VHH binders against Extracellular exo-alpha-(1->5)-L-arabinofuranosidase ArbA (arbA). Designs and how they scored, part 2

Target 1, 316 residues: Extracellular exo-alpha-(1->5)-L-arabinofuranosidase ArbA (arbA), of Cellvibrio japonicus (p95470)
Amino acid sequence: KQVDVHDPVMTREGDTWYLFSTGPGITIYSSKDRVNWRYSDRAFGTEPTWAKRVSPSFDGHLWAPDIYQHKGLFYLYYSVSAFGKNTSAIGVTVNKTLNPASPDYRWEDKGIVIESVPQRDLWNAIDPAIIADDHGQVWMSFGSFWGGLKLFKLNDDLTRPAEPQEWHSIAKLERSVLMDDSQAGSAQIEAPFILRKGDYYYLFASWGLCCRKGDSTYHLVVGRSKQVTGPYLDKTGRDMNQGGGSLLIKGNKRWVGLGHNSAYTWDGKDYLVLHAYEAADNYLQKLKILNLHWDGEGWPQVDEKELDSYISQRLK

## First folded at step 1 (VHH)

Design d6 (framework vhh_8dlx_2)
Fold by ESMFold2-Fast, scan of step 1:
Structure d6 (fold): chain B 316 residues (1-316), chain A 122 residues (1-122)
Amino acid sequence: as target 1 above (316 residues)
Amino acid sequence: EVQLVESGGGVVQPGRSLRLSCAASGFTFSSYAMHWVRQAPGKGLEWIGNIYHSGSTFYNPSLKSLVTISRDDSTNTLYLQMNSLRAEDTAIYYCARTYYDILTGYKSPDYWGKGTLVTVSS
């Protein structure tokens, strides 16, 4: 039985790997080898008190986490939303350790980081990802559909936007300016994740549609910039904020809906972490951890054959 | 006092290029998103595009291949570069300031210039 995940992110504490994914209260797994996974916990036993005020159709599933270690604390960012709506917010909860057996283990919710409201905002406050720049400043990328993906500077506590505020638009696809702002529209882009490698920040984004079994068109694109704030240019020099994006990986007959990646450097090796739906197993979303390679021009590449060879195991 | 002053308009031959300028004063220009909007005779306002304080741009899809918006924060100046001008590009061109708001973003202009007329004719 493989591990069932959507929107996977990972971190390491000591010798233990922790995997976070979309689910009731955010689902947490642990592993010693990144192959054999054991259920660990949920970050929330009870819903955030503000959730249904922000998102009236909220069903208890917290979406698209990111986990970030900073100054001895683990910051878990999460999304409260409803499908097809931008009645959304990104919140953050903090823990001293990820080990549930520790006496210091306790998730402490710090509340809303940012909120999107229909008709007011032409963006969706979901799909957070954290990146520290080369000066130690911490930023959040986020977004889905509407006007695309945004980046903003976090405060010192990583719980809200910095003062003075600093925002950037980092990637978008065409959306009619005449379309009602309450509608998601056809600009199928979401799930930003930024990895710093060498002289570049690499922005990964998921294009297309998730969450439709065999009709899912999700695939990953990439661009890069020497500045965390962009512009992020694809292999042809096209700005991702003007529809640019170079294909990294897409589905095949066996695997569809590939996307919502994270990316990491562990023990001197680079990895891409994503979900993929297996057609032969009723399109169940499965964890995939792929080796991330670099070509002669410094662009990331993956071997799609590793979709077949990486097989996670769920332990009791 | 916020002031926005457009310049660079005039009579231009079809197929030529033209660059418009907008000189800003009375506020910290580098902290605000700016946009260009035009109005052809007898028609409504048509949004051309925005440029954020970061330099990132967003364009009206119908005009994307024909225009480029840029800014020079050292001179408090916004630019609109127009290429392959057509008779239908005849309009009054306005620059406008949008307030940066963390929850709202760059959407609604709070100050407008008086406009500069561009006439495309032979």
Scores: ipSAE 0.000, ipTM 0.119, lowest interface PAE 18.3, mean pLDDT 87

Design d7 (framework vhh_8dlx_2)
Fold by ESMFold2-Fast, scan of step 1:
Order: sequence, then C-alpha cells, then structure tokens
Structure d7 (fold): chain B 316 residues (1-316), chain A 123 residues (1-123)
Amino acid sequence: as target 1 above (316 residues)
Amino acid sequence: EVQLVESGGGVVQPGRSLRLSCAASGFTFSNYGMHWVRQAPGKGLEWIGNIYYSGSTFYNPSLKSLVTISRDDSTNTLYLQMNSLRAEDTAIYYCAKHSSDYVWGSYRTFDYWGKGTLVTVSS
C-alpha cells in the first residue's frame, strides 16, 4: 500500500524523517529511509477553536502544512479554509520534538498568523511555506488564486508578521479587474515553495486545478531570484508576478494532478516532494520524492520516470 | 488584445479526416485552458471539448470517439482533429479561451472566441 498524501512537506529530526500532509488534524508519518513510512500522529486532536469563526464553511480538514525548525522548536503552519472561499487563515502550532515517545512531545497551538477576509483582501491566506534568507531573516510565502502569491517578513518568534510589516507580491496570473474581489477567479496559481540553491532562491508554484481526480490540471512551474523578495524570473526572463513561470513537471496519462511541492537539500542531494494522482488506482493521491537535478544554467530538472520508480510503502 | 484565429476549414468528403488549427495571441497561451465549440446550421452552440494547460482533455461524451484536441505551446496553437466526418458535422468551428472569470470547479467557462472557420461535409 503506498502512502496516501496531499500537500506533503518533510523535515528530519536526528535520523528520522517526518512527513506532514493535509487531513484531519494534519497527518504525520515517520520513516528511517524515506521509502517505508509509519503513521506517527496528528498535530490536532480537535479542530482549532477559532476555525469556524474565520471560515464558516470549514469542514474540519486542516490543509497544506509547512514544517520549520527554528531555535530548537518545530513550527507547524496549517491552513483553515473552504473551497472557493478566501475566508481563510494560516495558523501555527509548536513542538520541541517530533518523536511522540518523548516526554517533551506536545503540540502547542499559537493561533492565527494571518487571515484573509472577502472584499478586504485580494488574496487567500492558505498554502504557507517558510524560507530563511541569507541574513537569517525568516519569511512566509503563501497564497491561492485571487491576486496570486505573496511573501511577508515574520516576527522573531515566527507567529505573526514583523513590525514594521514588509509584504511582496511574488507570483500571479492575470485576473479580470471587473471581477468582484470576493470571487476566486481564473488565476489558477497556488502553493508557493522557495528553495535556496547556490546564489538563487527558486520559487516553485502549482498552476491549474487540484482536487478533481482526472479533471485535475495541476503542474509545477519555477522561477528564480538572487533576493528572497524577488523579482522571480523564469527561463525567458519573464517575472512570475507578471505571468511568468517555466514548466518543471506536468501530468501524463498515468499521473495527474502533480503539485503542491516542497523541496529540500538532504546530505548534499536535492529533492522535490509532491503528490500525484494515479489514474489506474482511482486517482489515489500518492507521495512522490524525486531527485532534483540542475542543468548547466542552474535550472532545476526532474526525471518523470521517477514518478513510476519511487514507490512509498505504508507499514501499517 | 486577445486574438484567436481558426484555420483549416473547407469542403471535405464524408468519411474523411480534417485538422483545424487556432492561432492564439495577446495572452500567455500556456497559462490557459482552451475550448472548441461548433454551431451547425439552424442549431445552437455545441461544446466539443477542452484542453487544460497541463494537456488534460475533456470531451462532450457524444463526440469523444470522433475528435481529439491537442496543443503546441511553443507555437501558441490549438488543434482539433476530426475523424470519420459526416454531413451532421457541417458547422462553423470556434476556438475559445478558458475564462479569466472562471469560478473554482467550473470547467466549461470561456471569455474570448475566434471568428470561426466553416467546415462543410458533402460529396
């Protein structure tokens, strides 16, 4: 049985990899080899008490986590939302260790980091991803549809925007100016993730639609910048905040809905982590960990045949 | 300005195949899904199918066995391959851009159309 995930992110504590994904309370798996996975825990035993106040249509599933280790703590960011709505918020919960057997293991929710409100905000407060710049400042990228993907500077304890606030628009697709601000629109872009490699920050984004089985059109694009704040330019020099984005990987006949990636450097090697729906298995969402290679110009590349050769195993 | 220009229409014999093209300009073609729609004489508009920018295709079930939609993002061109043409396939064929006003979950919205290309199936 392969591991069933949507929106996967990973971290390591000691010699153990931990995988976090969308689900009730955020589903957590552990592995010693990144192939054989064991259910570990969920971060929430019950939904955050503020969830339905922010998102009245909230259905109990926490979406699109990111996990970040900072000053001896693990910060788990999560999204509270509902399809087609920007009545959303990104929250954060903190733990000293990811090992459930430790006496120090306890998730402590720190509440809302940011929220989006219809008619006020032309963005959706979901799909967080954390990146530290080369000066040690920590930033959050986030966003889905509306006016695209945003980046803001986090405060010292990583629980809210810094003061003074600093915000940047890093990627967007064209949106009709005649469309009401409460509507998601057709700017099908979400799930930013930034990886630093060499002198560049690489911004990955998911274009298209997830979450519709064989009707899903999700695929990954990339751009890069020497500064975390952008501009992120694609291979042709087009700004991602003006519709730019170079294709990294897209679906095929067997694998559909490829996206919502994270990316990492582990032990000197680079990896792309994402979900993909297997057409032959009723479009079941499966974990994929692909090797991330770099061409002669410093652009990331993946081998699509690794969608077939990486096979995760759920131990229970 | 968004422009969509269909070509490849004309008079064809029953049973033959025909490929229509649509040249797109004025927007980032690779970012958007595209549709084919037709209108037969005395009939309303009939949706043929669409292709998302990932390459995934969805067809009108009544036409799925007769048509194939494809795209070439390097040339900003959309294609409609039609096989086993019959007299009832006589129509003006339009390409259409997937709507910038697309609501989440709706896969059949479009905002710009070409002027169409006429296909006449007769002996």
Scores: ipSAE 0.000, ipTM 0.110, lowest interface PAE 19.1, mean pLDDT 86

Design d8 (framework vhh_8dlx_2)
Fold by ESMFold2-Fast, scan of step 1:
Structure d8 (fold): chain B 316 residues (1-316), chain A 122 residues (1-122)
Amino acid sequence: as target 1 above (316 residues)
Amino acid sequence: EVQLVESGGGVVQPGRSLRLSCAASGFTFSSYAMHWVRQAPGKGLEWIGNIYYSGSTFYNPSLKSLVTISRDDSTNTLYLQMNSLRAEDTAIYYCAREDYGSGKYWNPFDYWGKGTLVTVSS
């Protein structure tokens, strides 16, 4: 049985890999080899008390986590939302260890980092991803549909926007001027993730639609900047905040809905982590870990054949 | 095979109400935004409004108080409720699926129905 994940992110504590994904309370798996995975825990046994206030249509699933280790603590960012709505918030919960057998193991929710409110915000407060710049300042990228993807500076505790606040628009697709601001619209862009490599920050984004089985159009695009704040330019020099984005990987007849990636450097090698729906297995969302290579111009590349050769195993 | 089939058109007197239906098949209806568009005799296409997969609606401002768009994802059906019909509402009414796959704001519809004629006359 392969590991069933949507929106996967990973971190390591000691010699153990931990995988976090969308689900009730955020689903957590552990592995010693990044191939054989065991169910570990969920970060929330009970939904956040503020969830229904922010998102009246919230159904109990926490979405699209990111996990970030900083100064001896693990910060788990999560999204509270409802499909097609920007009644949303990104929250954060903190733990000293990811090992459930440790006496120090407990998730302590720190509450809301940011909230989007219909008619006030032309953005959706979901799909967080954390990046530290080359000066050690920590930033959050986030967003889905509406006015696109945003980046803001986090405070020293990584629980709130910094004061004074600093915000940047980093990627967006065209949105009709006839659209009501409360509507998601057709600007099909979400799930930012930023990786620092060499002289560049690389912004990955998922274009298209997830979550529609064989009708999903999700695929990954990339751009890069020498500054974490942008502008992120694609291979043609087009700004991602003006509709730019260079294709990294898209679906085929076997694998559909490829997206919501994270990216990492582990032991001197670079990896792309994402989900993909297998058509032959009723579009079940499966974990994929692909090698990330770099061309002569410094652009990331993946081998689509690794969608077939990486096979996760769910133990127990 | 994607199909959109409009129904409910016909002759109606001014001031009356009429509800149009659009039956969708061949795709996951609940995953797509749907639109209503009309074409009066000898005129161009006029966008009426849309409904997103979330249920959120947006209308042509000139028609907002006169129409309501709704959907029933359990029956794969899109609806247009029209109130206080006028002679100028005489048109062929089309439902259209929003093109999420390509050219969203420059080619927003990938599939259209054949239309249903509404004639408002005394």
Scores: ipSAE 0.000, ipTM 0.144, lowest interface PAE 16.6, mean pLDDT 87

Design d9 (framework vhh_8dlx_2)
Fold by ESMFold2-Fast, scan of step 1:
Structure d9 (fold): chain B 316 residues (1-316), chain A 125 residues (1-125)
Amino acid sequence: as target 1 above (316 residues)
Amino acid sequence: EVQLVESGGGVVQPGRSLRLSCAASGFTFSDYGMHWVRQAPGKGLEWIGNIYHSGSTFYNPSLKSLVTISRDDSTNTLYLQMNSLRAEDTAIYYCARVPTESYSGWGRYQDLDYWGKGTLVTVSS
């Protein structure tokens, strides 16, 4: 049986891999080999006290985490939201170790990083991803639908926007000017993740719709920039903030709803981590870890046959 | 054959407490997450909460301060402790199993694979 995940992100502590995904309190798995997974914990035993103030329709699922190691701490970013709404916030909780057997193991919530409010913001404060630039400054990318994907500079503690604040629009799809600001709209773009490789930052984004079983249209696009702030240009030179994006991978007859990726360099090799729904297994969302290769012009490539060959195992 | 059998229902006065049990058989209970769901007369199903195989619990926000879910893996038994019962808590209470591979459907009763027959709780004075 395979591991059930949506919106997977990973990190390593010592010789143990940790996998974080959307779920009640954020679901955490551990593995020694990135194939055989054991349930480890959830980051929240009780919901954040501020959650329902921000999102009245919040149902207890914490969405779309990112995990980032910085100066001896693990920073777990998480989204509080409700489907189809931008009454949302990204929060952060920290831990000194990911090992539940350690006497130092304790998730400490640091509260809200950013909040989106309907009619004030034409963006949705969900789907965080952390990237450090070549000067050591840490940034958060985030966003879903509305006016697209944003990037802002984090403070030194990685818990709030820097002061003075610095914000950039990094990717978007066209939205009708006649569409009400309270509506998510048809600009189907979310889940940014930035990987730094060589001289470039690569911005991955999920286009289309998740979360509709066989009706899901989710697929991954990419662009790149020599600056973390953009512009992120696709293979044709089109700006992702003007509808650009080069296809990386899309669904087929067996695998649907491919998206919400993270990307990593582990032991000198590059990997794309995502979820995919298996049509033959009632569209159950499954963990996929694919090798990330690079063409002669420095663009990422994946082999869709690895969707069939990577099979996670839930240990019991 | 998977079986779930609820017990502990009955008539209780408003303001009192009641503990429901769910006896599980036919599967390795410790491997599975479990849910409690209720249905009041003339109403739809309402999710109460769940407990993961790890012992971690999550609750419907409307009910969080009124209920506690626990499990005893040595006896294959799931529990629902209810406090400060109100007339509107009158319902048939069901326990249900969620596959370990599919707990991302939290709060959605359509994702649960096996259900008990239910136990009736009547809160009346």
Scores: ipSAE 0.000, ipTM 0.150, lowest interface PAE 16.8, mean pLDDT 87

Design n1 (framework vhh_7nfr_2)
Fold by ESMFold2-Fast, scan of step 1:
Structure n1 (fold): chain B 316 residues (1-316), chain A 123 residues (1-123)
Amino acid sequence: as target 1 above (316 residues)
Amino acid sequence: QVQLQESGGGLVQPGGSLRLSCAASGFTFSSYAMSWVRQAPGEGREWVSSISGSGGSTYYADSVKGRFTIARDNVKNTLYLLMDSLKSDDTAVYYCAKDRYSSGWYKGEFDYWGQGTQVTVSS
């Protein structure tokens, strides 16, 4: 049985990799080798008390986590939302260790980081991803549909926007001016993730639609900037905030709905982590970890054949 | 009290040029991205161009890229749209719009709009 994940992110504590994904309370797996995975825990045994106030249609699944290690603590960012709505919030919960056997293991919810409200906000407060810049300042990218992907500066505790607030629009697709601000619209872009490599910040985004089995059109695009705040330019020089984005990977006959990536450097090698739906297995969402290579111009590349060769195993 | 007031519209021949201005007051102008949005008769609103609070970043709709230039004067609290090579399909009421949040960058959500200025391109 392969590991069933949507929106995977990873971190390492000691010799153990931890995998976090969309699910009830956020699903957590652990592994010693990034191939053989054991169910570890969920971050929330009960829903955040504020979830139904923010999102009345919330169904108990926490979406699209990011995990960030900072000064001896693990910060787990999570999304509270409902499909097709921007009645949403990104929250954060903190732990000293990811090992459930440790006496220090305890998820402590710090509450809402940022909230989107229909008609007020032309963005959706979901799909957080954390990036530290070259001066040690920590930023959150986030967003889905509406007016695109945003980046804002976090406070020193990583639990709220900094004061004074600093925000940037980093990627968007054209939205019909005829759509009411309460509607998601046709700008099919979400799930930002930023990786620093050499002199560049690389912004990955998922274009298209997830969550429709064989009808999913999800695929990954990339752009880069020498500054974390952008502008993020694609291979043609087009700004991602003006519809730019260079294709990194897309679906084929076997693998559909490729997206919601994270990216990491572990033991001197670079990796792209994403989910993909296997057509032959009723479009079950599966973990994929691909090697991330760099061309002569410094652009990321992946080998789509690794979709077939990377096979996760769920341990008992 | 936030106020935005457009001027500079008028009738021009195809291929002509116009310079629109928007006088802003009642807020810290340099802290907010500003935008131009147009609406043709019987059509919805179409975003045209945006400029960051500092003026360091500009954004354009594909339909106007290379023909229009957005600019701002943060000393005079004035937003500009310089329109070259005007086409009949540029005919619309042009609105000045203020970003809702101070961000330095265009967010695409507006809290204040001007009254609009009519641009008509016809032979």
Scores: ipSAE 0.000, ipTM 0.142, lowest interface PAE 17.5, mean pLDDT 89

Design n10 (framework vhh_7nfr_2)
Fold by ESMFold2-Fast, scan of step 1:
Structure n10 (fold): chain B 316 residues (1-316), chain A 122 residues (1-122)
Amino acid sequence: as target 1 above (316 residues)
Amino acid sequence: QVQLQESGGGLVQPGGSLRLSCAASGFTFSSYAMSWVRQAPGEGREWVSSISGSGGYTYYADSVKGRFTIARDNVKNTLYLLMDSLKSDDTAVYYCAKSHTYEVYGSRTDYWGQGTQVTVSS
């Protein structure tokens, strides 16, 4: 049985890998080898008290986490939303350790980081990802549909936007201005993730539609910038904030709906982590960890044959 | 009461330029997004470009990006389409449009002008 995940992110504590994914209270798995996974915990046993005030249609599933280690704490960012709506918020909960057997193990919710409100905001406050720049300043990228993907500077304790606030639009696709601002529209872009490698920040984004089994069109694009704030340019020099994006990986006959990646450097090697739906297994969403290679011009590449060779195992 | 009147079309050689105008009346122009759409003979409607009420956001079809510029003058209640590097494939009747609904342009009841013919020919 392979690990069933959507929107996977990872970190390590000591010799243990931890995997976080969309689900009731955020689903957490642990592994010693990144292949054999054991259920660990949920970050929330009870929904955040503010969730239904922000999102009246909230159903208890927390979406699209990111996990970030900073000054001895683990920061778990999570999304409260409902399909097709920007009645949404990104919250954060913190823990000193990810080991449930530790006496120090306790998730402490710090509340809302940012909230999107229909008609006020032309963005959706979901799909957070954390990046530290080359000066140690921490930023959050986020967004889905509407006016695209945004980046803002976090405060020193990583729980709120910095004061004074600093915001950037980093990627977007064309949206009809005739669409009501409360509607998601046609700009099928979400799930930003930024990896710093060499002289560049690489912005990954998921284009297309998830969550439709065999009709899912999800695929990954990339652009890069020497500044965390952008502009992120694709291989042709087109700005991602003006519809640019170079294809990194797309589905095939076996694997569909590839997207919502994270990316990491572990022990001197680079990895792309994502979910993919297996057509032969009723489009069940499966964890994929692929090697990330770099071409002679410094662009990331993956071998789609690794979609078949990486097989996660779910332990008891 | 909504009235839209296009002008500025004509015959032009490939590589030439034209400037289309749309005079709007009967509604608060600055409160509505406006669009240009075109229809070539024997084809369906193709959305070309849109501009928000404030002018702060502009959008273009991939076929015209880098060649066309949409603009508006909210004092004169006029919408513009600046067309550069015209191609034979740009030959169509161009319509100024205001939607009655929040739905994406082309879904049912739009106020369209009478159109202005653009012909790119050699």
Scores: ipSAE 0.000, ipTM 0.111, lowest interface PAE 18.2, mean pLDDT 87

Design n11 (framework vhh_7nfr_2)
Fold by ESMFold2-Fast, scan of step 1:
Structure n11 (fold): chain B 316 residues (1-316), chain A 123 residues (1-123)
Amino acid sequence: as target 1 above (316 residues)
Amino acid sequence: QVQLQESGGGLVQPGGSLRLSCAASGFTFSGYAMSWVRQAPGEGREWVSSISWSGGSTYYADSVKGRFTIARDNVKNTLYLLMDSLKSDDTAVYYCASDTFRYGSGDYSLDYWGQGTQVTVSS
């Protein structure tokens, strides 16, 4: 069977690839070749003690991780939330190694990085992604629905917003004025991920709806900026913070709900990592790793045929 | 299936009062903001009032502020519009609505419309 994942992110330690995804305690897989995957661990054996206080409808699934290596530590960011609500928080847990056989292997939760509170915040504190700028400053992008996608500087230990706090709106879609501030509203945008390539930062976002099997409308758009804070402009010059976004990939008859990507440069080659639901397999969410190419104007491109040719294998 | 059922309309004299009700079923009513929208003869739809999922926040069109009160009962899954000091210009069909996704289209709109209830203010 192919490895089933939602919201995949990856990193490498030595010769081993590690895959992190939405699930109970965050599900972790390992691989030597990015094709054959074996269950490794969960980052949490028990729920964060603060989770139900932040999100009363929390069900034990930690969502939408990101993994970031910094100064000898792995930082795993995770989301505590409930469907359709912005009673949410992004937390962080750290480890010295991702190898469960190491004597140094131990996830140490550092608690809440940011929290969204209904009626106070017109944003949702989920879907974190980490990017270092060209001066070495580390930033987090995040957000889902509501007022769109946001970016802020992390402090020196990467556990909280830097002071003074500055919140940058980097992408949004128009939201119904008639929707209550506690509701997600009309802005079907989430899952920001930023990749630095050449002179540009590229912002990827998922537009549409996930998590509805054949009714999912999820697809990926992109824009770029020479500054990590934006403005992120699409191929037509439209600001992503004003509804801009250039289509990168969308679903077809076989593959539905394509989105929640990460993107990486490994050994001089660029990759797009995402999930896709296979219609013929009851819309099971599957890992996809696609080659990311660049056109003559520096825009990313993927080959839709790789949705069929990349086949992950889940080992026992 | 999602259903919204409006009631409480009728003929009333200027200066009179009416209480409209909207019974909701087929969705988690307590999780959604709710609105009243009206349509006068030969006119487009006009937003009247909205209430947050908890009832903690209410919003009104300038034409009805101070005269109408929106309320909800999350135990009974019912939305209300209490209409006081009614004017001839309030004559319209009143619709209960919630803002939700249209599955497959990717559009949010006021999608859960009932059949409406007629309010006529006339001597």
Scores: ipSAE 0.000, ipTM 0.148, lowest interface PAE 13.2, mean pLDDT 86

Design n2 (framework vhh_7nfr_2)
Fold by ESMFold2-Fast, scan of step 1:
Structure n2 (fold): chain B 316 residues (1-316), chain A 123 residues (1-123)
Amino acid sequence: as target 1 above (316 residues)
Amino acid sequence: QVQLQESGGGLVQPGGSLRLSCAASGFTFSDYAMSWVRQAPGEGREWVSSISGSGGSTYYADSVKGRFTIARDNVKNTLYLLMDSLKSDDTAVYYCARESYDFWSGKYTLDYWGQGTQVTVSS
């Protein structure tokens, strides 16, 4: 069977690739070739003790991880939330190695990085992604619906916002001014991920709706900036924080709900990692790793035919 | 069951002030964003101002910014429009309206309207 994932992110330790995805305790797979995957572990055996306090409707699934290696440690960011709510928090747990056979293998939860509270915040504290700028400062992008996608500066320990705090709105879609602050609204944008390439930071975002099988409208858009803080402009010069975004990839008759990407440079080649729902397999979410190419103006491109060509294998 | 009832309109001189109220009943008032919409004689409806359910976000048409203030009292289930520095062009019937949002379909509508209150700015 193909690897069933939602919200995939990857990293490498030595010659082993690790894949992290939404699920109970965050599901972890390992691979030697990025095609043949074996269940490795989950980051949490028991739920964070604070989860139900932040999100009363929390059902035990940890969402939308990001994995970041910094100063000899692996930082796993995760989301605690409930569908349609901004009673949410992004937490972080840390490990010295991703190899479960190592005597140093132990996930240590560092707690909440940022929390969204209904009526107080016009944003949703989910879908974290980490990016280091060209001066070595580390930032977190995050967000879903409400007032869009945000970016803030992390402290030196990468466990909380820096002091003094620095926040930026990097992408949003129009939200009705008549909508109550407690409601998600119609601004169907989430899952930011930033890749640094050449002179630019590229912001990827998922527009539309996931999680509705064949009725999912999820697709990926992109913009770019010479500054990590934005403005991120699309191919027409429109600011992503004013509704801009250039289509990178959308679904077809076979593949639906394409989104929640990460992006990487591995061994001198660039890759887009995402999930896609296969219509012929009851819209089950599947791991896709696509080659990321660049046009003459420095814009990313993917070959939709690779949705059929990349076939992950789940090993026992 | 849902009812919106405006009050506080009347005749006022240019440069004067009025306070409009809208009493809401039949629904959980704090769950809904509310708007003021006006209609001048012989013209279409013009949006004036909106307020989120919590009162944390307020929005104004350019024609009224700096002169009008929208407010709400979620304990009393009442929406307000505080109108200052009134002009002849502000003469209209003022309606309060409730915004409805269907999260699953992503659609917004103004689904219930009051009967309106007349504001006349004349010397």
Scores: ipSAE 0.000, ipTM 0.186, lowest interface PAE 15.5, mean pLDDT 89

